# VHH binders against UPF0758 protein CT0611, part 2

Target 1, 126 residues: UPF0758 protein CT0611, of Chlorobaculum tepidum (q8kes1)
Amino acid sequence: MNLKVKGARDVFEYMKGRIPDETKEHLFVLFLSTKNQILRHETITIGTLTASLIHPREIFKAAIRESAHSIILVHNHPSGDVQPSNADKQVTSILKKAGDLLQIELLDHVIVGNNDWFSFRDHALL

## First folded at step 1 (VHH)

Design a12 (framework vhh_nb_b201)
Fold by ESMFold2-Fast, scan of step 1:
Structure a12 (fold): chain B 126 residues (1-126), chain A 122 residues (1-122)
Amino acid sequence: as target 1 above (126 residues)
Amino acid sequence: QVQLQESGGGLVQAGGSLRLSCAASGFTFSNYAMGWYRQAPGKEREFVATISSGGYTYYADSVKGRFTISRDNAKNTVYLQMNSLKPEDTAVYYCAKGPEFYDTSGYYLDYWGQGTQVTVSS
């Protein structure tokens, strides 16, 4: 049964136990239905996130394949510090614009730490 | 119905301080992020600061180190302490309720309060 996400807390809870190696940064995309149910998630990158290495085509190729209505980005910080970096902000801006153009909305970007999270949407960065 | 009421704005000299307050009603305040935005004449509304339900804060680079956002869940109030004010801080300041859900349908009209004018003279 597909889990419905109502906000960033639900995204954080969903990702608990689903990060294969918490010593490394992972960028995930969650594919959502029109009712905000998680259809699937997919790992996009593993290793240090840099804005120059992230291309909208990789994320939106997967979203189109899944017939997603919208997406949520998730990445972890192994340090547990959920403060967004400048690279995180740049990646979010690029993907928001790409989603607007393709009509697959980027609903949120959630940074997950050990026991906390940061939502771009909750902090008006999206 | 969501209601947000800002107060505490006024005229202040450069280098001065003001504390803005936003009294909230009509929702379970402790469950939501709260924020402050501002709008100067002829410009779009600009992000200033947010505070999550758990007390985590985030600031625009232009105000970081000078402004402090805080909340009092018992009083359903969010505050913005503004120190070392500059003429560039002159704007109408708006309180905003954070989003409840991932909503793909329309705009939530009660998101913003009525605003409070802050004027910083040089």
Scores: ipSAE 0.077, ipTM 0.419, lowest interface PAE 3.2, mean pLDDT 82

Design a13 (framework vhh_gefurulimab)
Fold by ESMFold2-Fast, scan of step 1:
Structure a13 (fold): chain B 126 residues (1-126), chain A 122 residues (1-122)
Amino acid sequence: as target 1 above (126 residues)
Amino acid sequence: EVQLVESGGGLVKPGGSLRLSCAASGRTFSSYAAAWFRQAPGKEREFVSAINSGGSTTYADSVKGRFTISRDNAKNSLYLQMNSLRAEDTAVYYCAAVFRDSYTWEDAYDYWGQGTLVTVSS
């Protein structure tokens, strides 16, 4: 029943139609099984992304509750420009390190724009 | 049609080094996941190392710190640099690839080479 994601395109397609208000920046986390099936997603923040407001404890608490094997971060850029900001890179670094310590891998961070996406994994930024 | 051809295997003494190569035809490695597997005499096939479409790498615990996986897009080739070789590294080494985006390291490989023999002995 659950959708299996093989790469960033599948993540982009899953998020299509699941962003409530594309004029606002949203940060989501996707929880994945050992088979890379999406178990659930959760909205972390709405509004301008600030690294200081991201709490690894809350994200990984949810991951543990879901018995997630790994996670994927997704956020949208209302401008349609999918290039990562410094805040995006900082958030990614923090969560990657936390995931490594807890052995819940951060598989990717996908930025979704109009009809394009950016994968941190595909650009060796993760 | 995609083909993978391994080379670089041979006889080497313990503590020695070898570099394995895998040449792809029909598709390029640069945007896809690729891996090395090995099968020792009388043993099951085991995962050795992988590189994904984004260039991130992973290694089996038995080879971590000794082996390095890399690719060369200009040559459409995948490499495995093997250092500090041990008798237990003796195996046929296989190149594997999946020409789709992949978040998986082990189960999703569609294409396989014929293998190259590595023998580590005195």
Scores: ipSAE 0.074, ipTM 0.424, lowest interface PAE 3.3, mean pLDDT 82

Design a14 (framework vhh_gefurulimab)
Fold by ESMFold2-Fast, scan of step 1:
Structure a14 (fold): chain B 126 residues (1-126), chain A 121 residues (1-121)
Amino acid sequence: as target 1 above (126 residues)
Amino acid sequence: EVQLVESGGGLVKPGGSLRLSCAASGFTFSDYAAAWFRQAPGKEREFVSAISSGGSTTYADSVKGRFTISRDNAKNSLYLQMNSLRAEDTAVYYCAAEYLPGYSFDEYDYWGQGTLVTVSS
């Protein structure tokens, strides 16, 4: 059964309970159909996020393999502070540009906390 | 008062071109994603094209290569350049805008009243 995501709240609810160890930072990618249904999600990194650990080639190779129309990035902050770091902003900028070139849109980047989230799209950072 | 007002519709022959405009007022248009939708008589409203606040564009498969969406934030305006028009493009065209945008293009905050495009011989 594929879940359709209408916005960042739906992404937050989808990831709720799907983070294996909330004491660690995890970066996930969600692969979406043309109707914004989640086809699959995949863990990209575990541990402190840095731009040097993120390779657009690998993420978009996976998106192409999944026949994704678009992607959403999701990660958690173990601190509970959902404000984006400079590394988060750099990663988002790099992947947005790669997605634009490859015609696989980065729809959003959502940082998930315990009962709240931060959407790059909601804050015009995409 | 928030308003979106479409213009530029009319009668055109197959293979012709039209440029639609949408004038936004009452809100900071540059902060909003914007889109064009259309509805043909007796059919459901369908997505045509969207442009994010950051300028990224998306097109329905039926219009790719023929239509171009653009925006001019200084003029609070959204545009749709329609080339190589076909009879099946006949519809009322609506502009729409969304702040804190969702991912579904049919769930927009603000809608215009529409402009009629008729493609016939």
Scores: ipSAE 0.058, ipTM 0.426, lowest interface PAE 4.3, mean pLDDT 84

Design a15 (framework vhh_gefurulimab)
Fold by ESMFold2-Fast, scan of step 1:
Structure a15 (fold): chain B 126 residues (1-126), chain A 120 residues (1-120)
Amino acid sequence: as target 1 above (126 residues)
Amino acid sequence: EVQLVESGGGLVKPGGSLRLSCAASGFTFSNYAAAWFRQAPGKEREFVSAITWSGGTTYADSVKGRFTISRDNAKNSLYLQMNSLRAEDTAVYYCARDTLYGWSSEYDYWGQGTLVTVSS
């Protein structure tokens, strides 16, 4: 049975132990059911995040194939500073607009540190 | 620290009105759905009304047409306007926060409650 996520803490706990190399920045997408159960996750990029490395077409193609109702973006900051960068905000904006158009909501973007996290939704940035 | 603090309870006569307030702090209130519940002496806690972050509302059958839920995101506040009060509305009223992602069967934070007594 798939894990249900109720908020950013559940996303943080799901990602615990699932980041292959915590010395590098990774961007993941989580595909969710109508009941907010994690259906699947995928690594999108490894290394310093830039908006030019993000292809909404491929992310939402995967979401459609998974019959996902919504998606959550997750990435780690090896520095431990969970505050969002301008690149993080640009990526979020691009994927939110694409999700709105395709009716697959970008439910949240969560930045994970060692024992803390930052939720775009919890801070009204989504 | 997430906190929800209710106020506005008191003693009123049948047919009277009260407005309850809930002050939210420690989180971005505008991103959460919120609800009012009540618990009468010797009874289980029951749902009264809920409001989504976009303003959509739901009411228990027992209060439809008499109570109005509203929110003011700029003031981080939730309200319940209670009209045509009846003796059976006597209860402690609780403000509750739904989960961040809107899972309606789970309210993760609750206020301490405010007592409403409807009696002649």
Scores: ipSAE 0.299, ipTM 0.676, lowest interface PAE 2.0, mean pLDDT 87

Design a16 (framework vhh_gefurulimab)
Fold by ESMFold2-Fast, scan of step 1:
Structure a16 (fold): chain B 126 residues (1-126), chain A 121 residues (1-121)
Amino acid sequence: as target 1 above (126 residues)
Amino acid sequence: EVQLVESGGGLVKPGGSLRLSCAASGFTFSSYGAAWFRQAPGKEREFVSAIYSGGSTTYADSVKGRFTISRDNAKNSLYLQMNSLRAEDTAVYYCAASDLWFGESYEYDYWGQGTLVTVSS
């Protein structure tokens, strides 16, 4: 119930079976406690990710509502290619800055494929 | 069998340098984050530095600017370059490996047996 996550692998395992339609791109936010337990996840967008669709106010409003200490971004690539796009990098940069200001840290951004994942934090992109 | 083996510890004078090594075997080291911890005489174990699988690093405030963590995935090895050593750096140094994000407080999957570093004149 209160699943604790240690790294990107745990995020990948948590999201398996929780993506409603893997033929579509979904952006999720995971809300975490001070102990890095997943409090809840929420779908933010469905369809091709662009920076213009992502408003920090809405994401952090949800984080505050959930009493989250930190957040993790997760999205899938229907192609199975887990390499980040320029839009993925822009979204990550915007949300990292917002989280730093609000003191609700963006711990990671994980891109999920079929049997593979990419962590922004592991690759010094966060 | 999973194993982490530290080496490179020894006696060094204040202001000197040492390079510690940690050899990993029995698991896919390149997929794991790794860290150095130390335990000084009469004290609890404390975090020193961590490096994620992708290469990003973090350091304890006490060692920032003096110590550099690095890894060589082809050799399954973790390193700690220690410069400008002080008497308070005297400790047993341990390497650890995990799929960690934070380094400082995360439970680690694997630990070495430690290597002693003594800084004295």
Scores: ipSAE 0.017, ipTM 0.347, lowest interface PAE 5.4, mean pLDDT 84

Design a17 (framework vhh_gefurulimab)
Fold by ESMFold2-Fast, scan of step 1:
Structure a17 (fold): chain B 126 residues (1-126), chain A 121 residues (1-121)
Amino acid sequence: as target 1 above (126 residues)
Amino acid sequence: EVQLVESGGGLVKPGGSLRLSCAASGRTFSDYAAAWFRQAPGKEREFVSAISSGGDTTYADSVKGRFTISRDNAKNSLYLQMNSLRAEDTAVYYCAAGEYSYVLPSDYDYWGQGTLVTVSS
């Protein structure tokens, strides 16, 4: 049951088939144990992602409730273009800083398309 | 099977530079993600930097902007260029290899023996 994620490919494979409506942008959080096992995931927002609408309190409240050691952000681009927007980069920066303060690491941010993905971690954007 | 051997450590004054090397033998190094870790005496091992098989890099906040990780797959080698060294950088530096980008110490299958870096006046 507890799937261990070793990289962004594992995150992409986990999320495949778990996006309720692929015509809409969704932001998910994966909650991970100290061994990088997925404890569960949760949908945080549905609709266009903007930095001003993302509150660290919402994300980290859920992480604390789940006793997560670290988190991974996942969102989909219905266009299929997995390159990050400026809003994606701003959201990532805000949540990395909050995670550092709370000692719940933002391990990665993965943007998923239909058959590809983009990892902030693999591109040194975290 | 891969064996890793670090070199390039030594005594350096604050503000100085060192380049660490890690030579891989056995399998083709290009198939692996690789990383540098360090451990100061009496402290836990901490992450320094990682590089994916594709060349994407990640750095710990404490070294970002000062250290540069690189690889030369033709030479089966990993490097760490360390600039603007501080007393706090004093540690044994280890290279590690594995097939994962989400780094836990337990996720790396191969580790070197370490090379000592001392930063003091």
Scores: ipSAE 0.264, ipTM 0.649, lowest interface PAE 1.6, mean pLDDT 83

Design a18 (framework vhh_gefurulimab)
Fold by ESMFold2-Fast, scan of step 1:
Structure a18 (fold): chain B 126 residues (1-126), chain A 119 residues (1-119)
Amino acid sequence: as target 1 above (126 residues)
Amino acid sequence: EVQLVESGGGLVKPGGSLRLSCAASGFTFSSYYAAWFRQAPGKEREFVSAISRGGSTTYADSVKGRFTISRDNAKNSLYLQMNSLRAEDTAVYYCAKDYYGSELDFDYWGQGTLVTVSS
């Protein structure tokens, strides 16, 4: 059974309970079908997010292997503050460009908190 | 509250033109995939055209070359320029948004605007 995501709330609900250690920052990628169904998710990094730790090649290699039509990035802030950092914005820009080139769209980047989230797409940052 | 309000429908003769507008409010329009669908009396809704937030467009084969979809993010508006109208284009036209952009599975619909093509 694959869950269809219609927006950032669905992404938040999917990730709820799936973050192994909420005291640490985790970056995940969700692989989506043409119908926006979650095929799988994968942990990309654990620890403070920086652009130097993100390798688009590895993320999109995984997306191709999964036969993903599109991807969504998700990460948590241990502080509970869902506002994006400059590093978050830089990572998003890099992956959006790579996705556009490879025709595997980065649909969104969702920062998840305890009972709140921030969507880059909803705020026109993607 | 999310709202999509269509306008611009009316009665037109075959071969004529109309421009439909959809005014979006209650959300960040520029962040959404947007589309036009239509429904003739007694029939299912059918896809007409869609536009991504980046401006990539798709069209149903029945309207390719005749209709043009466009968006104006600064005005939170979606448009459908309809040229060379045919009797078969008679329908209520709906705009729809989908947060992540699935052409057949849009999450919100407007109230519709009637287009009648009749001689």
Scores: ipSAE 0.114, ipTM 0.448, lowest interface PAE 3.0, mean pLDDT 83

Design a19 (framework vhh_gefurulimab)
Fold by ESMFold2-Fast, scan of step 1:
Structure a19 (fold): chain B 126 residues (1-126), chain A 121 residues (1-121)
Amino acid sequence: as target 1 above (126 residues)
Amino acid sequence: EVQLVESGGGLVKPGGSLRLSCAASGFTFSEYAAAWFRQAPGKEREFVSAITSGGSTTYADSVKGRFTISRDNAKNSLYLQMNSLRAEDTAVYYCATDFTYEISGYPYDYWGQGTLVTVSS
């Protein structure tokens, strides 16, 4: 029943059709099992992404409740340009550090655009 | 820039040994899985051995007990110790790294240029 993700392409395909309004920036978290199966996803923010909107405590609280082994961060760029912003990199750094401390790994951050995606992991930015 | 550079290949007689090295640069090597593959003339690339970031190893049946994979994260290097070499081990050996969420086996994302190993009498 649960979809297993092997890399960023699988994350992109999972999120395809699951973004409620593609004209707005959305930040999602995917909760994964020990076998990298998607247990659930949750919308964290809608609108322009800033570090001040990100509460690691709430994200990891949800991860613990889901019995998640790891998480993946996903957000869309309505422009279709999948290159990460400085804010994207800052948010990634904050959540990676929190995950390392709590032993719930941030496996990746995937930016999704029009028929394309960018993986922080694939570019050694995570 | 992600770069992998293999070295240590050469000509060796059956029953001999060689140690291959792979130098990694452009990424945090210690955080990713790495593997050795080989390709004999006219054949597809085949998996030889892999090592996770945590040090767990996997071997192809054809090399198990003869080859040992290891890593030195301080030197950003991957090694393959090859013992009891056979003519069938003749191939170009490639270093690869896997930026996937697990060791998928094949395909890997990034590859080196290869180093030739020839086993002949």
Scores: ipSAE 0.145, ipTM 0.566, lowest interface PAE 2.5, mean pLDDT 84

Design a20 (framework vhh_gefurulimab)
Fold by ESMFold2-Fast, scan of step 1:
Structure a20 (fold): chain B 126 residues (1-126), chain A 123 residues (1-123)
Amino acid sequence: as target 1 above (126 residues)
Amino acid sequence: EVQLVESGGGLVKPGGSLRLSCAASGRTFSSYAAAWFRQAPGKEREFVSAIYSGGSTTYADSVKGRFTISRDNAKNSLYLQMNSLRAEDTAVYYCAADRGLTEWYTPSEYDYWGQGTLVTVSS
């Protein structure tokens, strides 16, 4: 059944066991229905995150194909430190602006660690 | 615990403006999220706008660019400035608050609700 996400904790729980190699940084996108149910997720990048590797058209092309109402961005920090980097903030800004233009809202960006997480939305960084 | 009371509703002509207020009493939380919802007769309650602890705001597509949500924490009050009103904006408007910004994405999961204030857009 599709999981309804109420907040970043649900996103963190969903991602448990779904990161293929925790020694590497992974960027994922979650596609959500109008009821915030996870329709699917997709891996966007593997390895050190830089804004130049992010292609909004490919992310939103997938969102349109999935008939997603909104998206959530998720990535892990192999260090376990869930504080956002400057690259994380740049990627978030790029995708938020693209989502606004395409009318597919970026609901949140969640950085996941082993037993904790960081939500851009909770910290008013989105 | 929080009690919410809306005010500022009334009759306004199409293209007019109206400002809604929501006063919180009892106990308020410094980091709580607050939102406006509306319900037209015979329809489901729908999301209008939200403001989060850090000041970030979100709007439903139907009101984006016309409505502005704001908050005054010193007065424990939430506001909705409504401009360029349309007949379709006619509804009972409710304010809502959660217990604190605890990762909630769905405004319909808010814990505290007011009784509503009626906004009618017609001549």
Scores: ipSAE 0.015, ipTM 0.296, lowest interface PAE 7.6, mean pLDDT 79

Design a21 (framework vhh_gefurulimab)
Fold by ESMFold2-Fast, scan of step 1:
Structure a21 (fold): chain B 126 residues (1-126), chain A 118 residues (1-118)
Amino acid sequence: as target 1 above (126 residues)
Amino acid sequence: EVQLVESGGGLVKPGGSLRLSCAASGFTFDSYAAAWFRQAPGKEREFVSAISTGGSTTYADSVKGRFTISRDNAKNSLYLQMNSLRAEDTAVYYCAAHPYEDLYFQYWGQGTLVTVSS
């Protein structure tokens, strides 16, 4: 679609209302055009996020299928505490490396809470 | 025409405090994440603290509990309150801002010198 993201706030606004069950952790990937327009989003996992449940192959296969230039990773914390866990940091590291190798950049990882968000990019963690 | 201008640096004794300011102009500051970095003489530039567009903050372990980052979007300004200063905090402090659109070009200020010595 033609929704252009300028930063993490736009990602938060896009995902707000699009989380099926806010009592559970969901991991989403947003596929972006060369102009940072959201082409589509896809749910990757539902339930507590662990690195063992994340398969870069599946995420980047979907990105290639969508003809994405870049991706943004999004997940929610039902607690409302948007600080990243060690698992969040591990998942981010794995996907950043995979994106670099495939030349489909992981632009950001955004953690969304009830009325707040945390951006890895905004905090120099990406 | 994008500019970030730091101020508030100076000479202080160990245990003292300073408040750094960064004035942003030429862009919509409230749409940008902002951060403070520092560079000591002869060393690489290192991360100090960041604040997101939503107001969440991150700190380097070396400054956590002593420094506080804040922003005032109405004034297009970023601040760093530095307390309990140590000799190892001596550096030029830089303000930076970055959007998604500028993946390789963070907007940087020219820096302000902080010297902590007895």
Scores: ipSAE 0.014, ipTM 0.339, lowest interface PAE 7.2, mean pLDDT 83

Design a22 (framework vhh_gefurulimab)
Fold by ESMFold2-Fast, scan of step 1:
Structure a22 (fold): chain B 126 residues (1-126), chain A 121 residues (1-121)
Amino acid sequence: as target 1 above (126 residues)
Amino acid sequence: EVQLVESGGGLVKPGGSLRLSCAASGFTFSSYSAAWFRQAPGKEREFVSAINTGGSTTYADSVKGRFTISRDNAKNSLYLQMNSLRAEDTAVYYCAARYDSTFLYDEYDYWGQGTLVTVSS
């Protein structure tokens, strides 16, 4: 029933048609089951991503309520350039550390463009 | 263009040996885990052997002790040395590659077109 994600390609496909305004940057969190099935996603921020806007306690509070085993972080780049910024790397580091402490793993961070994507895991950045 | 091209298949008698090769192009092969799969007529594709970027190997129980997987990153190549071949080893053998930095991928990213191995007396 629930969509299983095998990697960043599946995350990109899932996000098609689920971004309310592709002219703006959105940060999403996907909540996953033990079988890597998407339970739900939630929009965390809209607009330019900065580490100061990310509150791990609220993200992981939601993950606990969803009975998520793990999470995936997703954001879009309206420019179509999927290369990560320093802010993207900082956000990833913060959430990875929080997930490790709470035992809800951050499996990946996927940046989605128009017709391509970037996986932090695939580039050994996670 | 990403390509994996298998070679070395053919007809061999039971107890014989063959060496399969897989030539990779269009991507950084040294960053990928690689594997051999096979498919006999009317059967599902089955795992044979894998080698990761660090050189660690895994084998299916049916081939342990008979087959040896190896890689040569300088030549962008993957090999399968097959010894003590049995009629049950008859199949099309496929080379596959998977990026080795993540545990999200539950399948291989790139596949070759296959090479036929026939073990018959």
Scores: ipSAE 0.012, ipTM 0.131, lowest interface PAE 8.6, mean pLDDT 82

Design a23 (framework vhh_gefurulimab)
Fold by ESMFold2-Fast, scan of step 1:
Structure a23 (fold): chain B 126 residues (1-126), chain A 123 residues (1-123)
Amino acid sequence: as target 1 above (126 residues)
Amino acid sequence: EVQLVESGGGLVKPGGSLRLSCAASGFTLDYYAAAWFRQAPGKEREFVSAISSSGSTTYADSVKGRFTISRDNAKNSLYLQMNSLRAEDTAVYYCAATDYVWGSYRSPEYDYWGQGTLVTVSS
């Protein structure tokens, strides 16, 4: 049964145990149905996040193939500090613009730590 | 049973102001995102404004700077302050709620709807 995501806490709970190596930064995308059910997730990058490593075409091509209505971006900070970097904000801006054009909304970007998270949407950064 | 009930609509002159209210019953609004949509005669329902469960707001370009959405969780209510009203703001205004806590500008993502309140902007 597909898990319905109601907010950033559900994203955080879903990602528990799904990060292969928490000593490294990982960027994931979650593909969601019209009912906000998680259809699948996919690892985009492993290692220090930079905007040059992000290819919107590949991400949204996968979203279309999944018949996703929307996407959520997730990444971890090995430091445990969930505050977004400038690179995090730049990546978010790029993907939001791509999603707006394709009408596959970027609902949120969630940064996950050990026992906490940061939601771009909750802080009006999306 | 869950219900949303709008109030505050009426006749107002161009440039005037109105405040719409939406009272929720049968559930606690604070875990829901909520929105205002409107529908003019013969047109499709269009997005006006949304507020997430955490208070982040989104506005349609046509109302940005003129309308303000807010919520009062203690009163289990949603509000829309409408300033600088124009003839093209004439419509039935609907309150909506969704368990998508981020909110949405897409009407199919809202499962709970009020019956609407009429706003007429004319001289």
Scores: ipSAE 0.015, ipTM 0.296, lowest interface PAE 6.0, mean pLDDT 84

Design a24 (framework vhh_7zox_3)
Fold by ESMFold2-Fast, scan of step 1:
Structure a24 (fold): chain B 126 residues (1-126), chain A 118 residues (1-118)
Amino acid sequence: as target 1 above (126 residues)
Amino acid sequence: DVQLVESGGGLVQPGGSLRLSCVASGFTFSSYWMGWVRQAPGKGLEWVSDISSGGSTGYADSVKGRFAISRDNAKNTLYLQMNRLKPEDTAVYYCARDYLEGYDFDYAGQGTQVTVSS
């Protein structure tokens, strides 16, 4: 049974143990049903996050393929500091705009640490 | 019991070609999206290509124009034609059933090794 996401804590718990190499930044996208169940996740990038390497077309093509109603972005900071960088904010802005145009909502962006997380939505940054 | 059995991997020179096959059993193959994912040495899983039950295809930007996915529903077989291979295509290639319930490609096969050496 697909896990239902009620908030950022559920996203953090889902990603626990699913990051292949905690010494590197990974950007993931989670595809969600109309009932906010995780249908699947995909790795988008590995290594230092930069807005120029993010291709909304490929992310939202995958979302359409999965019949996703919405998406959630997740990434880790190897430092353990869950505060968002300017690059994190740029990536979020690009994908929020693309989602709005395609009517596949970016519900949240969650930065995961070892025992902590940061939600863009909880901090009114989305 | 779901089974996916890959074949067709091997050693090839840069610019060469390989054709991978995946024979599926234990489910209604024609009803599922199917795909290929790969894992390069020391890296995580990377989506390569997918194909819908109706034949619509998708490709990662890294392989677009070089790889072609196809399926034969009568034979329960998925294919990946790999052309103009590069050293960076070196990976274990896994056949995967798409539309899984929110876990990593649970019904991936054992994989087939593709090595592109210069």
Scores: ipSAE 0.000, ipTM 0.093, lowest interface PAE 16.7, mean pLDDT 81

